# Ledger of designs, part 6: VHH binders against Probable sulfurtransferase

Target 1, 337 residues: Probable sulfurtransferase, of Methanocaldococcus jannaschii (q57909)
Amino acid sequence: MVEINLRELKKYANPFFLTIRKDKILVNNKRMARLSRTKMDKIEEEFGIPVIYSKTYEYVSTKVGRFINKHKIIAPRDIVIVGLSGGKDSLLLLHLLEVYRRKYGIKLIAVTVDVNIGGIRPWKEDTEGVKLIKHHCEMLNVPHIILKNDLDVVELSEILTKHSKGMEFSPCFSCSVIKRHLLGKLAKEIAENENIPYEKVKLAYGHNLDDNSDTILANIFKGERLKFMRPLTRFKYNEVDYQSFKIPLEECIIIRPMLPILERDIIKALEECGIEYYKDKDMCPYSRDRGDSVRRRCHEILEKLEEEIPNIREMVVSSALKTVEYYSKNPYGEDNL

## First folded at step 18 (VHH)

Design v5 (from u7 with E107Q)
Fold by ESMFold2, last read:
Formats: C-alpha cells, structure tokens, sequence
Structure v5 (fold): chain B 337 residues (1-337), chain A 121 residues (1-121)
C-alpha cells in the first residue's frame, strides 16, 4: 500500500475535510474540501484508491464537527484515546476523528480491551473481531493497543450482587469498570510520560443520540433523577469495592463527539462508505440487546415513536437538558405562569 | 508492510561520532513513540533513547549528554547522533516504535533489523 503524501494531495483538495485511509478516501465536506468530479478523478488516478462521497457521511461529519466546535470537545494537540470494540459507533468515531490529526494536530490512539467474560474473551488478539479492528487501524494509520485483564467480570459482578442489598449486577457492569480502569490508567500514564496536563489526554466514546435519549427515558420510567450524557465530562477518582480488593477508576476526561447522531445515520454512513463493522451482540454474549430490560424497552418505544415524530429523540434530550439547567439556576423560585 | 530500516552503523574510534538513521514505511512515525535500543554480544537488549508523541526525549543514563535523538516527520525518519563514543557503546542498534513510551524492549510493537556499531582502536 502506498502512503498518501499530503503535499501532493493538497494540489487537488483540502485534506482537513477528507478522512484518509490507505485503501480509500472519504469526503467529510465536499465544498470545504474544494472537490470536483475532475479533482476526484485525478486523486484516484494519482494515488490508486477510490474517493468515496456519501451524503450521509458528509452529514454526520459536518454535524459532529459543529458539535466539537460548539462544546470545545477537542483542543489543539490533545491526545485522544478511542475505545474500539469493532462495533459501528466506535468505528465511525475513529473515522470522524482521523481528520483532527491534521486539523488540530491531535494524536489518536485506538485501544481494545481484552476482557474475560466467564472464560470467553471476545476481544482476544486472534479473534476475527480484533482482526477487523486491526485492519481498520492499519488502513487509518492509527496506532492500536490491546489492554488485557484476566479478572472474570462474571465472577466480579457476582461478588457485587452477593454483597448488595438485593441489587443485581450484570457482567456488563464489571466489564465497564474494567474498561474504565484500564483506559483511565493508560490516560494517566500517557499524561505523566508526555509531561502534559491530565486534561490534554481524553477518552473518546461513541455514545450517540439513541443512547442518550434511551438513558433519559429509562431514568424517567424508573422514577430516578435524570442522568444524561454530556459532550465532555470530568470524572473524579473513584473505586469499586470487590471486598478483597478495590479497582481504582482514575480521574479522567471523557468526550462524546457523536451524541447528536442517530444510530441509523451511523449505520448508513458506514454502509455507504463500505466500512465493515461487527454487531455488538456478535462480539459479546452480554450485548446491549440482553442488558437492562427497562433500557431495552425504552429503545423500542423510541424507535416506534420516531416513525411518527422523527425528531423525538432530540426532543427528549433537549427537554431534559433545558429542565435541569432551569432548575439548577432556580431551585426554589417562583414558577412562570 | 511496516518496515523500519536502520543505517549509519560502522567502525569508529573511541571519542568519535556516528549518526544513525531509521527510515519508516507502513506507519507514520509522528503518530508513535520512536526509540533506539541496543544489544551487545551476549547481553540483553537495552533501552538507549526515545522521542515521544509530544517530542519529549528520554535517554539511558549511560548515553545522556553524548547521544541526541531526533525525528524528521517530513521524511518519516528517526535519528540518533552519537558523540564521544566509547568501547561500551559497541552493539547492534535497533530502531523501534510503539504507540506509547515504554522503557522495556518487550513492549515495543515494531522493530528494525539493526545496524552494527563498533567502537575500537
């Protein structure tokens, strides 16, 4: 495979608006890239790879770009760690962030966590899923790390369940604890070894609009306080107590650049660009489809409602955010008529 | 696919200088921590120097002040300027790359074939 020389590519297009892979180039914004059919033909001829224009990929790229700028999610020279499971969200996120290596001079590192789930290791290095992940990282020229943890998350969640007053913990909870532990520890080590502030090393998650709206509705149905995902969140140090030992969760910054993006647009963008991904359930026996029953039902309800009210997920998130902001500024004040 | 190719090794007298080069292909070296390791006959491979994601540099105590690591991202190349060479610097020098800084050679993902540096009278 040939390496694409940015100086030569600049003769034809602005690479700040192109996602560059070794096997293809994706167009993030046709007008801003200054592309024409003629220039696309010249790029394909000179570099020997196709230039793919997808209206959906352009739409998603532009919306995420505006979201990043509005919320100051990424700053120049940040180091950004992307957790890759091989699923649609993390793979699209990786592609969307690739351009920021050029735009903002960021460093981008992909990380897969090899978790022990009852003796099954869906992200073991020699699995087909990890081979797919490595392929995408190679094509995008993104360094890839596999972090391994041998503690069985099924057993860990059984410990929590036995020592809680009736609360049941699925293996997915301890899986998230292990992932957060390893990624947070890595982020801290990078900041120390690079001698940069901890806030310059960010964990990027592929949470989308479906995830956020599902979470809000699920908390409403449970009668719980509204919990919603923010574009950028600082998490304080914490520990999870497994009785004989504790698993530390280092202070970290989590960013969620894809929060405004519908799941179906993620899928459509990947398909139109010819980017292969794995369904979450095929990679893990405890996939999202077998998780929290309230969350799953909320997902189904919102999918049906979208057929009648296309922007319902946006409205759920918007209403929750506006309400929390209003009452945080006016906790006991007079109500408007 | 990924290749790291060292050059610049050879024979040199004590007190002399050499400049090692490492040309990378298949990866963009600027996206990685790049490092030099060395292995003397009969000894374990040991850390010499690294340049990190933010261009911070690390040196083994035995070479600090005598060796300078640098990187030319436009040429996708890593360099090691070795001054005031000593007999103890005689070794095969290896170029290596890893996503993050590590001191141990076992933790590096990519390796060159090595270039021999001999310091003798």
Amino acid sequence: as target 1 above (337 residues)
Amino acid sequence: EVQLVESGGGLVKPGGSLRLSCAASGITLDYYTAAWFRQAPGKEREFVSAITLTDRTYYADSVKGRFTISRDNAKNSLYLQMNSLRAEDTAVYYCAANPIYRKSWEQYQYWGQGTLVTVSS
Scores: ipSAE 0.812, ipTM 0.923, lowest interface PAE 0.8, mean pLDDT 89
Fold by OpenDDE, look of step 19:
Structure v5 (fold): chain B 337 residues (1-337), chain A 121 residues (1-121)
Amino acid sequence: as target 1 above (337 residues)
Amino acid sequence: EVQLVESGGGLVKPGGSLRLSCAASGITLDYYTAAWFRQAPGKEREFVSAITLTDRTYYADSVKGRFTISRDNAKNSLYLQMNSLRAEDTAVYYCAANPIYRKSWEQYQYWGQGTLVTVSS
């Protein structure tokens, strides 16, 4: 499979609004790409690959693009590291970010973390999941790194739980710590190698609207400070204490371009585009326990409510954001009634 | 399939010059750190030069001032201009690529088959 010549492609369409794979072209925005049916056919004939238009993919792409622009989460010449698990979220994220190689001249790197989960290695190199990941990276012409960690996240979480005052830590928490550790370390290394500020190396996470709304509601239910995910977060250096050792978390920038996107739309977009992905449950035995039990319950509640109130998740996030904004400006509050 | 193909090696006299080329296929070199390594007879493979994601260049101390690494994105090729060649530069030169810069050859993801450079009077 030959890489598509961009010079030739530009004769037919604006590549800034196309996701380019070796095996197919996805339309991010038909209008902006200046595509017609005739042009699409010409591209297919010329390059020998299908041009795929998905209304959902276009919708998601447009929304994510606006979100990126609004919050300025990606800048020209950024180095963007995508945590790639093979799941729907990270895979879509990778596709959506591909266009920014042309738009902003970013360097895009996909990174898979081979995590030890109670002796199970879902992201071991010889697994079908990793093969699929590699395939997508190959088709997208994206460099791919596999980082390995041998620490068992189940054991790690048990340590945390044992030494916590009544808090239970799921393996998912430790998994997130390990991923953050390794990705942060890599980001720092890249920044050093390139002699650029660490802010120029960004970690891209595939968190979506469902994740955010679940998080918001979970914190409320726990009586904790209202917390939500932000489009761009600057993390300071930190350490996670596992008693006998600490895991360092380097300072880094995390971006979440898909925060406004519903999980259902992610799935639909991928399916319409014919992009194969693995379900979380297929990759990780603890995927069903996304976070703690409260978070899971919150997900279920919101999922159920979506049947009656389609935009319930958006409303949850909006409420949280508006609340924080209001009290930031009005610390004492004002009531009209 | 990813392929890196080196060329330009040969016999040269001390003080002479050579230009090595590496043509890449299956990957875009501009998206990677590209590097040259060399292996002399009976010695371990050693780092020569690299051009990183942001076109930063690295050189081994032994070749600084004499060798120049460059990349042509349009041709998807890597080059090594070697000037003031010495007998100790005799080696098989390898083109390599990795998502990020590494000094150690063991950490590079893609390799060429190499091209022989012989510096002899």
Scores: ipSAE 0.903, ipTM 0.960, lowest interface PAE 0.5, mean pLDDT 93
Fold by ESMFold2, fold request of step 20:
Structure v5 (fold): chain B 337 residues (1-337), chain A 121 residues (1-121)
Amino acid sequence: as target 1 above (337 residues)
Amino acid sequence: EVQLVESGGGLVKPGGSLRLSCAASGITLDYYTAAWFRQAPGKEREFVSAITLTDRTYYADSVKGRFTISRDNAKNSLYLQMNSLRAEDTAVYYCAANPIYRKSWEQYQYWGQGTLVTVSS
């Protein structure tokens, strides 16, 4: 396997619009990369690896690119940490962000959290899932860190459930707390050791349009505040109280570049590009899909509605965003308006 | 296959200079924090210098002012310019790489096999 020399590649195409792996090149935007079938053939001959053009990968790449620009999600020379579970969302996210190393000069770091789930460690370094993650990181030439935590998230969530007034906490909740704790701590450490502003170190999550629309509809059905995921969120310092100790959640910046992307397009892009991934439920015995039953039902409802109203998930998110923005700018409405 | 290959070690007199090189393959060194460590006979491996993701440099107190770390991303190489060498600088010098800055050698992911530097009269 031959490492790709960017100076030689630039003779044929603009690498700002190519996702570069050691085993293949993916086309993020054919026109902007200045590619033709002839130039793709020349690249394949020169470097000995295929150039994969997927209409779906190009579509999601372009849509994410517009979303990043619209919401100022990534700035030049940012350090971006991507949490990798081996699932479809995080793997596509890593591929879509790889190009920003060249485009924006970012530093990209992949992180997997090895969590203790009732004695089971789905992300232990020698598992098939982590081997797949390491393979993708090697092919994308992305540094990879495994952060280990020994606290049993099943026991942690039992503590929370016991001390809650009828609220039940699945192991997935404490798993997310541990992940946020470790990733936030890492981001703070990086900012300090690099002597850069804290906002230059960003945690990237692979949340998609299905996730956001499901969350909004579920909050409506529960009668709760209309909460939704934002493209960029600054989380303030917080703690989760486990009675005998507290787990700190450091101030951090979370970005969600894939929020406008439907889950089915994520899957189709990965499959058309030949990128293997694991389903979270295949790796974790306490899949997040077993959690909140209202959210699960909202997912099913929106799936069925999509068959009749293809843009329904976009409409759910758009309506929530427009409403919140309107009322935040006009908090005192007039009677009889 | 990731390889870090050191060169430039040898025998020098006290007060002399050496320049160590480390050529990387299998990884792009610019995407990592790159560092030099050293191990004197009978002692634990100790931190010498690092250059971080944003090109910030770190030096152990014992070498500050005498050693200069640098890297050449076009050549995918790390360097250590060692001036005003002393007998206590005698050690095997290792280049190392890690996704982020660490002072402890146990936390580095990639290592060279080392190059011997001997400072003696």
Scores: ipSAE 0.814, ipTM 0.923, lowest interface PAE 0.8, mean pLDDT 89
Fold by ESMFold2, look of step 19:
Structure v5 (fold): chain B 337 residues (1-337), chain A 121 residues (1-121)
Amino acid sequence: as target 1 above (337 residues)
Amino acid sequence: EVQLVESGGGLVKPGGSLRLSCAASGITLDYYTAAWFRQAPGKEREFVSAITLTDRTYYADSVKGRFTISRDNAKNSLYLQMNSLRAEDTAVYYCAANPIYRKSWEQYQYWGQGTLVTVSS
């Protein structure tokens, strides 16, 4: 393995458009990196590692970059915490954000939450999934933390369901509560110890276009308000009541840089770049194919519709966003359609 | 594999100075909080100083004003300038790294083997 000398690399390419690993270099934008086949060959010869060009990785990198800029998702010298489960979304997200160390001077920290799921701990340190996560963090030179919580998310969700007004809470909901609790606590600790504003420490999630469109459709079918995932969300302090105790959720900033990206493009980019990942089915007994029935059915419906209408998921999200924006500006009956 | 290698320890008289160095390999030290700890014979390892992700510095009260932590990204190295040394500064000094700032030595992921500093007349 090779530690890349950035000054020597700059002789051949603009590193603001390269994802740099110890075992390979990924091209985020060939033209902006000033790469040619000749320069790629020289880099491979001098540094002894391949330079991988994937049209899909370039497409995703460029789209995410424009999305970050449009919504001011990341600012110079931010500290960004990336939650890693070993799955496709979080691993691609980590790779896409690595370049922002150079572009924006950010610091990256990868975090895996070791969650208790009915006595099973899929993210325990010695699992194959965590070994894969540590490997990618090592290759990308990203510090990695494992946060452990012993509260059983299956039991927690049973408590919530029992005391709800007809609402069913899957274990995945309580898993998200535990993750938010631990990551939010970590973000607050970092902001305080670094003496920087809380807004400068951001929790990055790998939610994608499929996730967002599924959420919108599922809420429509449940008769719930039209909700969608935002590129950047400020959460105020809150608590989740589990009857005998409450789980605090610290104020935090959540970012979702991959919201405009289709799941299939995430998979294709990873495969073309030779980046190994785990499917949630193999890691967690309560994956999406075993979870909320309405959400799962919506995913299947949109997947089938995509075969005939490739941009259907974009249309779902776009319609929701345009509608909310329009009526937020005109809540009382000004119609200029 | 990750290695942290300390150097610069030795015997010095009270009031003297030493500069400790820690060369890192296998990780990029600028991406971590880097710290110095020390351990005197028969005592528990104690926090000396840290430099954080944003280059904020922390010092134990016992060394504040006498010790200065710094790092050099070009050399992937951490330093501790120790001035006005006292007999109670006698210890093995350890370089350590962790993704975030912590006071407790148990929370650090990477450690050097230590360098002995002896302050005596």
Scores: ipSAE 0.821, ipTM 0.926, lowest interface PAE 0.7, mean pLDDT 90

Design v5 (from u7 with E107Q)
Fold by OpenDDE, last read:
Structure v5 (fold): chain B 337 residues (1-337), chain A 121 residues (1-121)
Amino acid sequence: as target 1 above (337 residues)
Amino acid sequence: EVQLVESGGGLVKPGGSLRLSCAASGITLDYYTAAWFRQAPGKEREFVSAITLTDRTYYADSVKGRFTISRDNAKNSLYLQMNSLRAEDTAVYYCAANPIYRKSWEQYQYWGQGTLVTVSS
């Protein structure tokens, strides 16, 4: 399969609103792409690949685009590293960011972290999951890197738990640490190699609205400080202490372009576009079903409530944001609060 | 599916010039760091030059000031202008690509077949 000639494609449509793969073209915005049925047919004829229109994909694309613009989470000429696990979130994210290679002139790199989970390596290079990831990267013409770490995240979390004052650390925590460690290190390396500020190299995570609302509620239920994910977060240098050694976490910027998107819409978009992905439960033994019990319960509660209140997750996030806004302006509160 | 095809090698006299070309297919070079490596007979493959994601250039000390790397995105091609060639520049020159810049050849993802450059009187 040959890469689509952009110059030729421009004769038919605006590529700023198309996700371009070697095997198909996805429509991010039909109107803005200046597409008609006739034009779509012409493109298909000319390039020999299907043009796929999905209402959900268009919806998500538009929402993500607005979100990116509103929060300025991507700037021109940024280098964007996508953590690519092969799951629905990361794959959709990769697709949605593809257009920004043209829009903003970004460099897009997909990075898969091969993590050791209790001796299981779901992202080992020879696995079907990684093959699928590679395929998508190939089709999208996105550079792909696999980073490996041999440390067992189960053992790591056990160490943390053992030395904590009553806190239990799940393997997922250490998994996140390993990912941040490796991705942060890579980002730093790139920044140095390119002689650009570290802020120009951004890590893109596929966190979505469900993730955010679950997190908010979970923290509330735990009696912890209200925490929510932000579109763009600057992380300072830190170290995670595993007693016999420490894992350094480099200063980095994490962006979350899909933060306002519901998980159900992510799934629907991918399915409508015919993009194959692996379910999280298939990839990680400690997926949501086996993860933090409180978080899982929160997810279930919100999922149930969504049946009656469709925008309940948005309201949860809104509440958190309004709270922060209020107290930022009123640090001592008001008597009538 | 990914191919890097080098050309432009040949016999040249000391002090002469050559321009190597590398035509890429299956990948867009602009999305990668592209590099030239060379391997002389009986020697290990060594770094010559690279052009990075942001078009930053790197050169081995041995070729600095004599060689110039460039990339043409429209042609999806990499070039190496070699001036003031020396006998010690004799080698097979390889085009390579990697998502990011690396100095070590072992870490590059894609390779061409190589083109022979012979500098001899």
Scores: ipSAE 0.909, ipTM 0.963, lowest interface PAE 0.5, mean pLDDT 93
Fold by ESMFold2, fold request of step 20:
Structure v5 (fold): chain B 337 residues (1-337), chain A 121 residues (1-121)
Amino acid sequence: as target 1 above (337 residues)
Amino acid sequence: EVQLVESGGGLVKPGGSLRLSCAASGITLDYYTAAWFRQAPGKEREFVSAITLTDRTYYADSVKGRFTISRDNAKNSLYLQMNSLRAEDTAVYYCAANPIYRKSWEQYQYWGQGTLVTVSS
């Protein structure tokens, strides 16, 4: 392993457009990094590691960068917590955010939640999945925390289902509650110990375009309110009542920088860059591939429609967002078309 | 491999000064909370000082006003300036790093081997 001296690297390229690992450098934007084949060769010679140019990685990096700027997702000197499961989304997100350490001076912390799922602990520290997570954090030079929770999310969701008025709660719901609880508590603790505003500590999630479009379509098919994921969401304090106790959800800011990125482009970028990841179904028995039949059907419907309408997922999300914007500006029914 | 290497310990008289250094490799210390702990013979390891992600500093009450923690990111190093030393400061001093601030030594991820500071006449 080699140590990268940023001052020496700057002689060849603009590091604001390079993702830096100990074992390789990824090119976020070749033109903006001021790279040529000759300069890439000099970097490889000087530092003894490959410089990898992937058109797909450049595409997703550029699109995420524009998305961050458009929606003011990240501000200078923010502290950003990335939830890592070892899956494709969170690992690409971590790589895409690494460059913001240099660009905006952010502090980046990776967190894995060791959840109890019916007695199974897929993220227990000694698992192969967590070893992979630790390896990537080491290569990216990102501090990593494991937060342990002993409460069984299967039992928790059974409690909710038993005491709800006809609502069924999967273990995935209580898993999300536990993750949000632990991450939100951590974010609040960091803000207090660093003596900075709570809004400067942000939870970054790897939700993508497939996730958002699937969610929108699924709510339409269920006849429910049109729900969608936002680039930046300010959550108020809340609690989830499990009868004998409550689980607090601290106020926090959740960011989703990868919302405009298709799942297939995430996979392609990781593979072209040689970044190993675990598939969700290999880590968790309650992954989306095994759950909610309406959401699965919506995913399949959109996948099939993409064969004929390649941008259909983007159009689904765009329509929902434009509709909300339109009606928020015209609450009294004025038509401005 | 992550390595924290302390130096600068030794024998000093009461009222004297020492400057401890900790050189880090394998991690970028600026990305972590960095701290000093100490362990006197027969006692548990105790918190001395920390410098956090945003460069906020913390000090144990017993050293406040006498010790100063600092960090040099260009050298990837942590320092502890110890002034007005007392016999009670005699201990092995350890450099430590953790992603976030913690007062409890058990919650720190990386440790040096320690450097002995002896304060006696």
Scores: ipSAE 0.818, ipTM 0.924, lowest interface PAE 0.8, mean pLDDT 89

